# Designs tried in a protein design chat: VH-VL binders against Mucin-19 (Muc19). Part 25

Target 1, 175 residues: Mucin-19 (Muc19), of Mus musculus (Mouse) (q6pze0r851to1025)
Amino acid sequence: STCHVYGEGHFRTFDGESYSFDGLCQYTFLEDYCGQENGTFRILIESVPCCENGLTCSRKVIVTFQDQNIILQDGKVTAVQTAESTDCRERSANLYSIHTVGLYLIVKLLNGIILIWDKYTKVSVILDPSWQNKVCGLCGNNNGDLKDDFTTRHSSVAAGALEFANSWKTSQECS
Key: E = the ipSAE of ESMFold2; O = the ipSAE of OpenDDE; V2 = 0.75 times the mean of E and O plus 0.25 times the DockQ between their complexes.

## First folded at step 17 (VH-VL; framework fv_denrakibart)

Design a4 (from t1 with heavy chain A107Y I110Y; at its last look DockQ between E and O 0.74; V2 from the best seeds 0.71)
Fold by ESMFold2, look of step 17:
Structure a4 (fold): chain C 175 residues (1-175), chain A 121 residues (1-121), chain B 113 residues (1-113)
Amino acid sequence: as target 1 above (175 residues)
Amino acid sequence: EVQLVQSGAEVKKPGESLKISCKGSGYSFTDYWIGWVRQMPGKGLEWMGIIYPGDSDTRYSPSFQGQVTISADKSISTAYLQWSSLKASDTAMYYCARQEWYDSSEYFDYWGQGTLVTVSS
Amino acid sequence: DIVMTQSPDSLAVSLGERATINCKSSQSILYSDNNKNYLAWYQQKPGQPPKLLIYWASTRESGVPDRFSGSGSGTDFTLTISSLQAEDVAVYYCQQYYSTPFTFGQGTKVEIK
C-alpha cells in the first residue's frame, strides 16, 4: 500500500482517501505509536516555503526508528543517534539502505517501510503487508476502510480534513 | 483516451522568443510528470528536462540548463517550453511526453505529436 | 551521465525474419531493491512521434504485438522482433530512466530488405 503528499499539501492515504492540507508545522506522516508509548517508528514531515512566493519548495522528512533519527533534508540523508545504545555498530550496519533511482531518493528501512522523496515536495511511503492495520497519522490507518481515514490522534473520527490533519501536529506551539 | 496535443509548427529568426505548448487530456494532469525531448533533424532523441505540474518541480538536463524554461499552467492542463532568444541550432522537433510518479512507472508512456521549430535567418 | 550505445546503426531484414537490436549502458541500470532494469524501448515510425514498446527491459506495453520482446539485464539489453512486418519499419530507441539525465541510445533504423 502507498501514501503520498506533494505540492501545497495534496495527500492520498493508504486506503485511497484524497485531501488537501497546507500546514506550516511539523506533522506525523505516519507512526505505529498511535496513542501508545511502545511504538517502534515515526515519520514526520515539514513543509519548507520559498522565500520569494511563500509556496512550498521542499519537504523535510524525519524518521525516528528505535534510537536513531534519519533526516531527509537539502537533498541529503543523515543519521543521528538520539540515545546511547550498547550495540550501536550492529544497528547502524543494518537499519536502512539508501539509493537515488530515477528522480527519487529512496530509503528502505529494515522494518519493511520504503520512504521515497524526490528532494522537493513529493514524499511517498510504501508499506510491507505486515504493517496493515498498525499505523496512524496523515496517511490514515491502512485498514482498508475509507470511512475512518480521518481518525485523529485522539481516536475520534473528524468531520473534515482540517481537524484531522491538525490533530497530527507534533507541537501546539506552532500556528 | 490519454492525449498530449502540442502547439503548431513555428518559423522564427535568431534572437526571437518562443513559447510552445503541450496540453494534456484524458487523465489527471497534476498527477504525472511532463518531459520535453528534442530531436534535431536526422538525429536521435535528447532528454531536455521534466516538470511535475502538481507542484511545479522542474528538472533540467545539464545540456539545456539555462537555455530553455520549462513551465506549466495546471488550470488549463498545459505544459510549456520556452526560449528567450532562439539560435539557429535550436531548429528541431520538440516532443512532450508523460511519465508516471514513482508508485507505478518511470518511463514515458504517452507522447505528443511534436512541434517543429525552424530558426533561420 | 549514463551513455546508451545501440548496435547496429541500421538493419535490413527480410519480411518475416528476425530482427535483433542491442543496447548497452555505460553502467548498470538494475535496481537491486526491486529487481528491475530501468530500460525502455521506443518505436518511431516515419513522420510519427515515438511510441512506447517495452518497459522494465522486458515488459510489453499494452497493445504491442507479441512479436516484440525485450531481454537482458544490468548493462546489456536486446529488442527482438521475431517476424518482421511491413509496419515495423521504424527507428528504435532504448532509454535508461535509472538516473538523470534520462539518456537515449542513438537509434537503430530497421528497414525491409
Scores: ipSAE 0.617, ipTM 0.828, lowest interface PAE 1.7, mean pLDDT 87
Fold by OpenDDE, look of step 17:
Order: sequence, then structure tokens, then C-alpha cells
Structure a4 (fold): chain C 175 residues (1-175), chain A 121 residues (1-121), chain B 113 residues (1-113)
Amino acid sequence: as target 1 above (175 residues)
Amino acid sequence: EVQLVQSGAEVKKPGESLKISCKGSGYSFTDYWIGWVRQMPGKGLEWMGIIYPGDSDTRYSPSFQGQVTISADKSISTAYLQWSSLKASDTAMYYCARQEWYDSSEYFDYWGQGTLVTVSS
Amino acid sequence: DIVMTQSPDSLAVSLGERATINCKSSQSILYSDNNKNYLAWYQQKPGQPPKLLIYWASTRESGVPDRFSGSGSGTDFTLTISSLQAEDVAVYYCQQYYSTPFTFGQGTKVEIK
């Protein structure tokens, strides 16, 4: 299953729902927390506007996985280990891999999630079948049902894309 | 049918500006990259750069960075290659070509007919 | 930058005979995760734009005759014309799209002997 965001906020969920949304806030693109305190990963996206106009010129991606924060920004990838991590450095070193192929930067997480970034506005996430019905966010819930792809952060089904997307803002103060 | 139609041949003098065009048809123009390739007389192909009209993402070869400007107008399915000040060494055939992006398929599957640019005193 | 080097620069082959063009990349253009080689072959006939023949090193583009085949992996690639036809007279280019800039080989001119 693959989720896509590209261009000026065009989304395609894992279950195949297409919608458009181009907010200027930070949003949960994909996570497995889904209202629970226990989760293993979170992918956030932010649209970076152009300096001269209101168009999206890039998307910043933040991946939180285990004790690692991976930031995709300005065509580069940076990784920072969280201060709370007590794990062995060797264990952390194998949590993800990064490859650049063609135009794309590919981040492969140990949990089977693949993130593909064109270093600009296009972001794709590929999930192993084991992640079926175990995720939430702008990418939907990957449960094979297109009708409930607009499941909000509050576990309700939004009537439209705007309501759906807004529910996945990381901060409600951002508008 | 996928087609890329380029603007006509150009004869210019050094120092003049130039903008040539490439119009795509028969496909969703915003969903594919458009690349520019230079071929100097009797020489090989040179990858200049590419643009994704859907979001105007533009990537240049280091050899052409700052030497030319690649742009696109998605409203008329047209990509552009332009020079602010031409040099005699810019004399060449210029091709536009369509590039796929799904599955990292970044090869050129369709090509324009080419635009001959001649720069001479 | 990845440098693509073709050999030979020119090749004269009799009609019906095999033509072999080699292309070497300065570094591997094989992506281990998908086991694909990011290499394309193009044909450019006199006075015409290039035409895509092969992509992913060995996959023929639609409409390309069966006599054209691509092989190789890693850094060494080959374009083969099993039986050269008169219409095959052209310059052939390899191109890598493994990393930007997507560089071309210098070209190989194929002529009839």
C-alpha cells in the first residue's frame, strides 16, 4: 500500500481516496499512535511556501521512529537521536537506512516502512501489509475501506477533506 | 498520442536573449517531468536539466546551472528554455523530452523534434 | 558525476550481422533494494531526435524491434543488435538516471560495412 502527496497538496491515501489540501501548518502524515499513548512511529509534514508567493515550494518531513528523529528539509536529510534514548548506539544505527536514487531520497525504517522524498514537494510512503488497519493520519487508516479514509484524529469520519486534514494538525492554534 | 512540439529554429547574435518553447500534448502535462538536452553540432547529448510542471520543481545540471533558465507554464502545457545573453558556444540543437517519475523511471520516453539555435556574429 | 563511457566510438557491421555496443559507468548504477539498473539506451538517426530503445538496462520500449536487446549490470552494459538492418544506421547513446545529473555516454556511431 502506498500513500502519496505531491504538487499543491494532492493526496492519495493508502486505500485510494484522492483529495486536495494545502495547509500551512504541520500535519500528521502517518502514525501508529492513533489516539493511544503507545506508538512506534510518526511522520509529520509541513508545507514550506515560496518566498515570493503563497505556493508550496517544498515539504518538510519529520520522521520520529524509536529514538531517532529524521528531518527531511532543504533537499537534505538530518538525523538526531533523542536525548531520552538509552539504547545502545549499535541498536540505533540499524533502525533506518538512507539511499538516494535518481531524484529521490529513500528512507527505509526497520519496521518495514519506506519513505520516498523528491527533496521538494513529493512524498510517498509504502507500507508493508502488516500495517493494515494500524495507522492513521492524512494517509488514512489503510484498512481497505475507502469510505472511512477521512477518519479524523478524534476517530470520527469527516465529511470533507478540509475537516479531515485540519484534524491532523499537530497544533490547533495553527491556522 | 503523446507529442512534444518545440518552437522553430533561431538565429541570434551574441549578447541577445532567447526563449524557446516545448509544448506537450496527449498526456497530463503536470504529471511528468520535462527535460532539456543539448546537442552541439556533431557532438553527443548533454543533460541540461528538468522541470516538473505540476509544482515547478526544477533541477539543473551543474554545467548549466546559472547559464540557462528552465521554466514551465502548465496552463498551456508548455516548458521553456531561455538565455539572458547568448554566446557563440550556445550554438546547438536543443531537445525537450518527457521524463517519467513513477518508480524512479527517470528516462526520456518521448522527445521533441528539436530546436536549432545558431549564435553568430 | 557519473561518467558514462561507450565503446567503440564507431562501429561498421555488415547487414544481417551482430552489432555490439558497450557502455561503462564510473560507478555502479544498480540499486540493490529493487535490483534495477538505472540505464537507458537511445537511438538517434541522422536529422532526428533521439528515440528510447531500452530502459532498466534490459527492457525494450514498446515498438522496438526484437533484434535490439540490452544486457549488463552494475557498471558494464551492452546494447546488442542481433541482425543489423539498414534502418539501424544511427548513433546510439547510453544514459544513467541513477544520480543527477543524468549523464549520457559519448555515443557510438553504427554504420553498414
Scores: ipSAE 0.796, ipTM 0.907, lowest interface PAE 0.7, mean pLDDT 93
ESMFold2 (binder alone), look of step 17: mean pLDDT 92; pTM 0.939

Design a5 (from t1 with light chain S99T; at its last look DockQ between E and O 0.69; V2 from the best seeds 0.75)
Fold by OpenDDE, look of step 17:
Structure a5 (fold): chain C 175 residues (1-175), chain A 121 residues (1-121), chain B 113 residues (1-113)
Amino acid sequence: as target 1 above (175 residues)
Amino acid sequence: EVQLVQSGAEVKKPGESLKISCKGSGYSFTDYWIGWVRQMPGKGLEWMGIIYPGDSDTRYSPSFQGQVTISADKSISTAYLQWSSLKASDTAMYYCARQEWYDSSEAFDIWGQGTLVTVSS
Amino acid sequence: DIVMTQSPDSLAVSLGERATINCKSSQSILYSDNNKNYLAWYQQKPGQPPKLLIYWASTRESGVPDRFSGSGSGTDFTLTISSLQAEDVAVYYCQQYYTTPFTFGQGTKVEIK
């Protein structure tokens, strides 16, 4: 299953729902927390406008996986260890791998999630079948049901794309 | 029918500016990359750069960086290649070509007919 | 930049005979995760734009005759025309799209002997 965001806020969920949303805030693109305290990963996206007209110039991607924060911005990848990680343990080898192929940067997580970034506005996430019905965010819930793809952060089904997307803002202060 | 149609042949003098076009039809123009390829007379193909019309993401070959400008107008499904000041060495056939997004063929599957640019005194 | 080198520069083959064109990349263009080679073959007939024949090193583009085949992996690739036809007279190019710039080989001219 693959989720896409491209262009000026065009989304395609894992289950195949297509919608458009032009938000300038930070949003949960994909996570497995889904209202629970116990999660293993989170992918955030931010749209960066190019001009005063509000057109999306690029997308910043932040991947939180275990004790690692992987930041995709300005055509580069940076990794920062979270403060909660006890540096005392041997850095878990192979938590993720990064590869540049063609026009794309590929981040492969140990948990079977693949992130594809064109270093600009296009982001794709590929999930193993094992992630069925275990995720949430702008990419939907990957449960094979298109009708409930607009499940909000509050576990309700939004009537429209705007309500759905807004529910996945990381901060309500951002409009 | 999916096709790329390029603008007509150009005859220019050194120092003149030029903008040639490549118009896509028969497909969603914003969903594919458009690359430009130069072919000097009797020579091989040279990858110049590529643009994604959907967001205007543009990548240049180092050899052509700063030498040309690649742009696109998605409203009319058209990509452009332009020079601010032509040189005699810019004499060549210029092709635009379509490239698919990741995990597809990613090769140039559709080509324009080419635009011949002749620069001479 | 990845340098693509074709061999030979020119090839004369009798009608109905096999034509073999080699392409070598200066570094591997195989992506280990998907096991795909980012290599394409193009055919350019006189006065025409290039035409895609093969992508992913061995996948034939739609509409391309079966006599065309691509093989190879890593750094060494081959385009084979099993039975050369008159309409196959052209210059053939390999191209890598593994790393920008997406460089082409210098081309191989195929003619009828």
Scores: ipSAE 0.816, ipTM 0.912, lowest interface PAE 0.7, mean pLDDT 93
Fold by ESMFold2, look of step 17:
Structure a5 (fold): chain C 175 residues (1-175), chain A 121 residues (1-121), chain B 113 residues (1-113)
Amino acid sequence: as target 1 above (175 residues)
Amino acid sequence: EVQLVQSGAEVKKPGESLKISCKGSGYSFTDYWIGWVRQMPGKGLEWMGIIYPGDSDTRYSPSFQGQVTISADKSISTAYLQWSSLKASDTAMYYCARQEWYDSSEAFDIWGQGTLVTVSS
Amino acid sequence: DIVMTQSPDSLAVSLGERATINCKSSQSILYSDNNKNYLAWYQQKPGQPPKLLIYWASTRESGVPDRFSGSGSGTDFTLTISSLQAEDVAVYYCQQYYTTPFTFGQGTKVEIK
């Protein structure tokens, strides 16, 4: 299963739904929390507009996974261990890998999630089959059913992309 | 049928500008990279650079950075290679080629027919 | 930059015999995380664009005859034509796509003896 976003917010969900949404806030690209407190990861995205025009020139991606925060920004990657961990060297070595190969920066997580970034606007996420029906966010729910891909944060099915995507904003105070 | 169709041969003089085209058909143009490859007469292949038409992400070989401009117009499924001022040493065959995104083979699987550019006084 | 060196520059082989083309990279093009060699082989017949034969060093592109095979890993790669046919007269190029700038070998011209 693959989800992606590129350009001015052109999305394709894991189940193949395509839509456009170019909000300027931070949004949940995908997560396994889905309204619960027992999740294990989040991937958040922000569009970064060009100064020269209104087009998207970059994306900031924030991955939380266990005690790690991995930030993809300005063509670079930074990994920061949370203050809750005491063995940061050992944990980072076993939890993920980050490599540049071909045209891409690739983050591979132990949990079967592969994040591919072209260091520009395109972000792809590939899930192994074990994640079926276990995720939510702008990438949809990965259940094989296009009819419910616009499931909001509140578990309702939106009629359109705008309502759906805005429900995944991480702060309601952002406009 | 997946195809890349390039613009026709060009005969130019040094100092003139030129923009050649590569039109994709039979596939989702914004989902694939388009690369440009130069072949000088009687010589091998040189990678010039590549563009992702979906967002205009453009990369250049250091040997060609600043010498050409790679661009695309996704509304007409067309990529371009452009010179602002041609030199006689730009005489070559120019190919466009398609490369798949990461979730596939990542090879140059489809090539255009080539555009011969001749620059002479 | 990764330099790709082919040998020989030119090769004459009798019809039906084996042709072997070598390609050496100046550094490894094996990505350890996926165990793939970022190496492709292209065939270019006179007056035609290049055609993809092999990718990931050993995977045959659809429609390419079984007599073409690729092998090798790391820095040393080989294209083999097990039984040369008249239609195989061409120049063959290896190419790395492990890191930018992507680079080609200088080419190997194959002809019938």
Scores: ipSAE 0.713, ipTM 0.876, lowest interface PAE 1.1, mean pLDDT 89
ESMFold2 (binder alone), look of step 17: mean pLDDT 93; pTM 0.950

Design a6 (from t1 with heavy chain S105Y; at its last look DockQ between E and O 0.65; V2 from the best seeds 0.65)
Fold by OpenDDE, look of step 17:
Parts: structure tokens; sequence; C-alpha cells
Structure a6 (fold): chain C 175 residues (1-175), chain A 121 residues (1-121), chain B 113 residues (1-113)
């Protein structure tokens, strides 16, 4: 199952729902927390507007996976280890891999999640079948039901794309 | 029918500017990359660069970086290739071609008919 | 840049006979994660634009006759025309799209013997 964001805020959820939203805040693109305290990964996206015309010039992507923060920005990938992970015993040297193929940068996480980034505005996430109904965010809940793809951060189903997307702001102070 | 239609042949002199066009139809223009390929007379194909009309993301071959400008107007489903100052060596056939990204085909599946550019004094 | 080298530069084949074109990349264009070779074959007939024949090294584009086949992996690839037809007279190009710039081979001219 694949989720896409491309162009000026065009989304296609895992379940195939299409909607448009072009907010200027940081949003939860995909995560497995879904209202729980314990999660294993989070993918955030931010739109970076062009100074010249106000259009979206790029999307910054932040992947939090275990003790790793992977930042996709300005056509580059950077990784920062979180200070909270002091346990050297489980430092898996291979939590993720990065490949550049064609026009895209591919980040493959150990948990079976693949992130494809064109180094600009296009982002795709591919999930293994094992992630069925275990995720939430702008990509939906991947449960095979289009009707509940607009499940908000508050576990309600939004009536529209705007309400849905706004619920996934990482900060409510951002408008 | 999915097609790319390019502008007509051009005859220019060295130093002149030129902008040729490639118009897509029969598909969602903003969902595919548009590449430009040069073919000098009697020679092979040369990848020049590519643009995604949906967000104007543009990538150039190092050989063509700074030599040409690739742009697009998604409102009229048109991509452009332009020169600020033509040289005799720019004489060639120029093709635009579509490249899909959703399924990662990444090959040029649809081609324009080509635009012949002749630069001579 | 990945350099694509075709061989031969030209060949003449009798009608109904097999035509074989080779293409070598200066480095592997196989992506290990999806086991796909980022190679395409194009046919360009005189006075026409190129036409996509094969992508992913071995997948035929829709509408392409069965006599066309692509094979190979890593750095060595082959386009085969099992039974050359008169309409197959053309220049054939391989192209890698593994890394930018997406370079082409120099082309192979196929003629009827």
Amino acid sequence: as target 1 above (175 residues)
Amino acid sequence: EVQLVQSGAEVKKPGESLKISCKGSGYSFTDYWIGWVRQMPGKGLEWMGIIYPGDSDTRYSPSFQGQVTISADKSISTAYLQWSSLKASDTAMYYCARQEWYDSYEAFDIWGQGTLVTVSS
Amino acid sequence: DIVMTQSPDSLAVSLGERATINCKSSQSILYSDNNKNYLAWYQQKPGQPPKLLIYWASTRESGVPDRFSGSGSGTDFTLTISSLQAEDVAVYYCQQYYSTPFTFGQGTKVEIK
C-alpha cells in the first residue's frame, strides 16, 4: 500500500482517498502512535514556500524512528541521533538505509517502511501489509476503508479535507 | 489520445534567442515529468534535462546546465526549452518526452514529434 | 556519469533472422531492493521520434511485438529481435535511468541484409 503527496498539496491515502491540502504548518504525514503514548515511528512533513511566487517549493520531511531522526531537506538527507538513546546495547547499525535511484531518494526503514522523496515536493510511503490498520496521519489509517480515511488526531472522522488535515498539525498554534 | 505536440521548425542565426514548446494532451499534464532530448544531425540521443510541471522541479544534465532553460506552464499543459543566445552547435532535433513517476517506470513512454532547430549565419 | 556503450554500432540481418544488440553500462544499474534494472530500449525509425520498446530491462511496452525482448542484469543487457521484419529497420538506443543524467547508448543501426 502506498501513500502519496505531490505538487501543491495533492494527497492520496493508502486506501485510495484523494484530497488537496496545502497548509504551511508541520503535519503528521504518517505515524503509529495514533493517540497512544507508545509508538515506533513518525513521519512529519512541512511545506516550504517559494520566495518568488508563494508556491510550495519543497517539502521537508522528518522521520523519527527509534533513536534516529532523519531529516530530508534542501535535497539532502541528514540523520541525528536523539540524546535520549544512551543504550549502546541495541544500537542497530542498520536501522535504515538510503539509496538514490533515478530522481528519488529512498529511505528504507528496518520496520518495513519505505520513504521515497524526489528531493523536492513529492513524497511517497510504502507500507508492508503488516502495517494494515496500524497507522494514522495525513496518509489515512490503511484499513482498506475509504470512508474513514479522514480520521483525525482525535479519532473522529472529519467531514472534509481541511478539518482532517488541520487535525494533524503538530502544533495548534500554527495557522 | 495521449500525445505531446511540439512547436514547428526554427531557423535562427547565432546570437538569437529561442523558445520552443511541448504541449501535452490526453492525460494529466502535472502528473508526469517532461524531459528534453537533443539529437544532433546524424548523431545519437542526449538527455538534456527534465521538469515536473506540477511543481516546476527541474533537473539538468551537467552538459546542459546553464546552456538552456527548461520551464513549464501547467495551466496550458506546456513545457518549454529555451536559449538566450543560440550557437551554430545548437543545430539539432529536440524531442520532449513524458516520464512517469507514480509507478517508477522512469522511461520515456510518450515522445513529441520533435522540433528541428537550425542555427546558421 | 554512467556511460552506456552499445555493440555493434551497426548490423545487417536477413529477414526472419535474429538480431542481437548489446548494451553495457559503466556501472551496475540494478537496484538491489527491488531487483529492477533501470534500463530502457528505444526504437527510432528514420524521420521519427524514438519509441519505447522495453523498460526495466525486460518488460515490453504495451503494443510492442513479441519478437522484441530484453534481457540482462547489472551491467550487461541485450535487445533481441527474434525474427527481423522489414519494419524493424531503425536505430536502437539503450538508456539508463538509474542515475542522472539519464544517459543513452550511442545507438545501433539495424538494417536488412
Scores: ipSAE 0.778, ipTM 0.903, lowest interface PAE 0.7, mean pLDDT 93
Fold by ESMFold2, look of step 17:
Structure a6 (fold): chain C 175 residues (1-175), chain A 121 residues (1-121), chain B 113 residues (1-113)
Amino acid sequence: as target 1 above (175 residues)
Amino acid sequence: EVQLVQSGAEVKKPGESLKISCKGSGYSFTDYWIGWVRQMPGKGLEWMGIIYPGDSDTRYSPSFQGQVTISADKSISTAYLQWSSLKASDTAMYYCARQEWYDSYEAFDIWGQGTLVTVSS
Amino acid sequence: DIVMTQSPDSLAVSLGERATINCKSSQSILYSDNNKNYLAWYQQKPGQPPKLLIYWASTRESGVPDRFSGSGSGTDFTLTISSLQAEDVAVYYCQQYYSTPFTFGQGTKVEIK
């Protein structure tokens, strides 16, 4: 299944719900925590406006996976470890791979999550089938039911995209 | 029926401007990239560049960057190729073709019929 | 730029016989994570646009006859027409879509002998 965002916040969830939301804060795109402490990853996104015209020029993507923070920003991908290691080359090759193929930069995580970024505004996530019913965030819950795709961080079903998307904001001090 | 329909043949003089079009139908236009390919008379195929109409992300071959403008209007499912000042060496057949956006593992699966551009005095 | 080189430039084959077209890339176009070669084959008949035959080096596009097959990996690829038909007279192009700029081979003209 595939979730994506592009442009000024045009989303399509894993279950096929399309909505628009162009918040300027940091939001949970996808995670497996879903209100629990025992999750294994988070993917966060931020829209970055152009100085020239105020429209979205890019997206910053932050992937937290095991001891890695993988940051997609300014056309580049970098990995920053949260714990010191004497051989980062071996840990990087073991935990994720990064390739430019065709028009995309592709990050494949060991847990079966594929992140695709066009180095511009488009971000896509592909989940292998083992993630069915195990995720939450702006991409929805991947359970095949369109009626609960607007499930908020607090497990209620929002009436519209604005309430749903703002519930996934990571910082309450941002507006 | 999925198709790309291009604008008709053009006969122009050097120095004139030109904008040719490629209209997609029968599919979701924002699910695909639209590429442009040049074929000079008696020659092979050359990739000129590509655009994603959903956000106007545009990539050019180095050989064509600054020589043409690729654009799109997703509200009418149309991509464009434009010259501000044509040269005789621009005489060629120009094709548009689509490539899947969310799954770019496939090649150009649907091609337009081509637009013949002839530039002569 | 990845250079795609086809051989031969021209090929004459009797009806019903096998036609073989080779394509070589200047560097590997295999994506290791999905184990796919990002190579396509197109057919262009006189006065017509190119038509996709094969993608991922060996996957036949829908509606393409079984007599067309692709093979190869890494840098060396082959298009085979197992039993040439009259309607197969065309120029055939390989193309890599692994890295921009996407590039085509120079073409191979296939004729009936």
Scores: ipSAE 0.528, ipTM 0.792, lowest interface PAE 2.0, mean pLDDT 87
ESMFold2 (binder alone), look of step 17: mean pLDDT 93; pTM 0.949

## First folded at step 18 (VH-VL; framework fv_denrakibart)

Design b1 (from a3 with heavy chain E106Q; at its last look DockQ between E and O 0.72; V2 from the best seeds 0.77)
Fold by ESMFold2, look of step 18:
Structure b1 (fold): chain C 175 residues (1-175), chain A 121 residues (1-121), chain B 113 residues (1-113)
Amino acid sequence: as target 1 above (175 residues)
Amino acid sequence: EVQLVQSGAEVKKPGESLKISCKGSGYSFTDYWIGWVRQMPGKGLEWMGIIYPGDSDTRYSPSFQGQVTISADKSISTAYLQWSSLKASDTAMYYCARQEWYDSRQAFDIWGQGTLVTVSS
Amino acid sequence: DIVMTQSPDSLAVSLGERATINCKSSQSILYSDNNKNYLAWYQQKPGQPPKLLIYWASTRESGVPDRFSGSGSGTDFTLTISSLQAEDVAVYYCQQYYSTPFTFGQGTKVEIK
């Protein structure tokens, strides 16, 4: 299954719901925490507007997985470890791989999640079937049911995309 | 039916501008790349560049960077190839072609019929 | 830039016989993480646009007859037409889409002997 976002916040969820939302804050694109504290990963996104035309010029992506923060920004990738890592030069030591192939920068995590970025505004995430019903965020819950694709961070089903998407904002300090 | 329909043949003089078009139909235009390929008379195929109409992400072959402009208008499902000042060496057949996003075949699966551009004094 | 070199430049084959076209890339176009070779084959008949035959080096496009097959990996690839038909007279191109700029081979003209 595939979820993506591109342009000025045009989303398609794993279950096939399409909506538009391009807020200026940081939002949870996908995670497995889902109201609990024992999750294993988060993928966060931010839209970066162009000053000249007001349209989105880039998209910043932050992947947290184990002790790693993998940052996709300005066409580049950096990895930042927490204080538990002893080799800062090691970017793909069995936890993830990062490659540029074709038109894309591809991050493959040990848990089988594949993140694809065109180094511009489009981000896709591919999940294998083992993730069914185990995820949440702007990409929906991957349960094959469109009825609850707009499930908010608080486990309610929103009537529209705006309420749904704003519930996935990571910081209430952002307007 | 999935189609790419290109604008008609052009006869131009050196120094003139030109914008040729490629209209997609039968599919979600903003979900696919549109590439441009040149074929000089009696020669092979040359990749010129590509655009993702969904967000206007545009890439050029180094051989064509600064020589042409690739653009799209997603509201009418149309991609464009444009010259500000044509040269006689621009005489060729120009194809547009569709390329899928990452999670399928990623080769050029659908081609336009081509636009013949002739530049002569 | 990845250079794609085809051989032969021209090939004449009797009806019903096998035609073999080789394509070599100047560097590997295998992406080990998905185990795919980023190679396509196109057929271009006179006066027509190219048509996709094979992608991922060996996967036949829908509607392409099973006499067309692709093989090879890494840097060396082959297009085989197992039983040449009259309608197969065309120029055949390999193309890599592993790294930009994407590049084509120079083409192989296939004719009936």
Scores: ipSAE 0.722, ipTM 0.879, lowest interface PAE 1.1, mean pLDDT 89
Fold by OpenDDE, look of step 18:
Structure b1 (fold): chain C 175 residues (1-175), chain A 121 residues (1-121), chain B 113 residues (1-113)
Amino acid sequence: as target 1 above (175 residues)
Amino acid sequence: EVQLVQSGAEVKKPGESLKISCKGSGYSFTDYWIGWVRQMPGKGLEWMGIIYPGDSDTRYSPSFQGQVTISADKSISTAYLQWSSLKASDTAMYYCARQEWYDSRQAFDIWGQGTLVTVSS
Amino acid sequence: DIVMTQSPDSLAVSLGERATINCKSSQSILYSDNNKNYLAWYQQKPGQPPKLLIYWASTRESGVPDRFSGSGSGTDFTLTISSLQAEDVAVYYCQQYYSTPFTFGQGTKVEIK
């Protein structure tokens, strides 16, 4: 299944729900924590507006996976190792791979998650069936049910896209 | 019917500016890339660049970077190719073509009919 | 840049006979993760825009006759017209979309012998 964000905040969840949201904060795009302490990955997104017209000109993506932070920003990929890891180069090589194919940068994590970035505003995440009902965030819960795609960070179902998206802010102080 | 319709033939002099258009219809214009391809008289196809009208992401071939400007107006489903100062060497047929994004065909599946640009003194 | 080289530059084939066009890329255009070759074949008839025939090296575009087929992988690709028809007279181009710029081959002119 595939989740998409593109353009000025257009989303398509894994289960096929489409909605629009154009917030300027940092949001949880996809994770497997889902209110638990034991998670293995987190993908955050931030929209960067254009200086000229206020439209979204880019989307910053931050992938946290094990001891690696992978940052997709300004058409570049940077990796920052967390303090928990002592061996920088060999561990990172085994945790993820990066390929540029066509117009897209593809990040494949060791856990099988594939992140596709056009180096601009389009971000896609591909999950294999093993991730069914094991994820949460703006991409939904990937359980095959469209009715509960707007499951918030608080495990409630939001009535609308705005409430849903706002619940996935990484900081509530951001408005 | 899905189609790209380009503006008519242009006859210009060196030094003049020009903006040609490519209008999409029959599909969601913002969901596909629009590429521009040059074909000089009796020659092959040259990829010039591409734009995603949905967010105006624009990418150029190094050979055409700074030589032309690609833009789009999604409100009217139109992409543009423009020159600030034409040269005789710009004489060619120019095609716009549609390209799907990731996990699709990603080839140019729909083409405009072409715009002939003639630059002569 | 990935250079696409077609061979031959021109080909004359009798009606009903097989036409074979080769295309080589200077680098592999096979993506290992999805096992797809980022190659397309186009047909351009006189006075017309190019028409997509094949994508992903071997997938025929909808509406394209069965006599057209694409094969190959990595750096070597082939377009085959199993039985040349009169309407197949055209210039054929290969294109890679594995890496920008999305370069074309120089074209192969197919004529009736």
Scores: ipSAE 0.860, ipTM 0.934, lowest interface PAE 0.6, mean pLDDT 94
ESMFold2 (binder alone), look of step 18: mean pLDDT 92; pTM 0.946

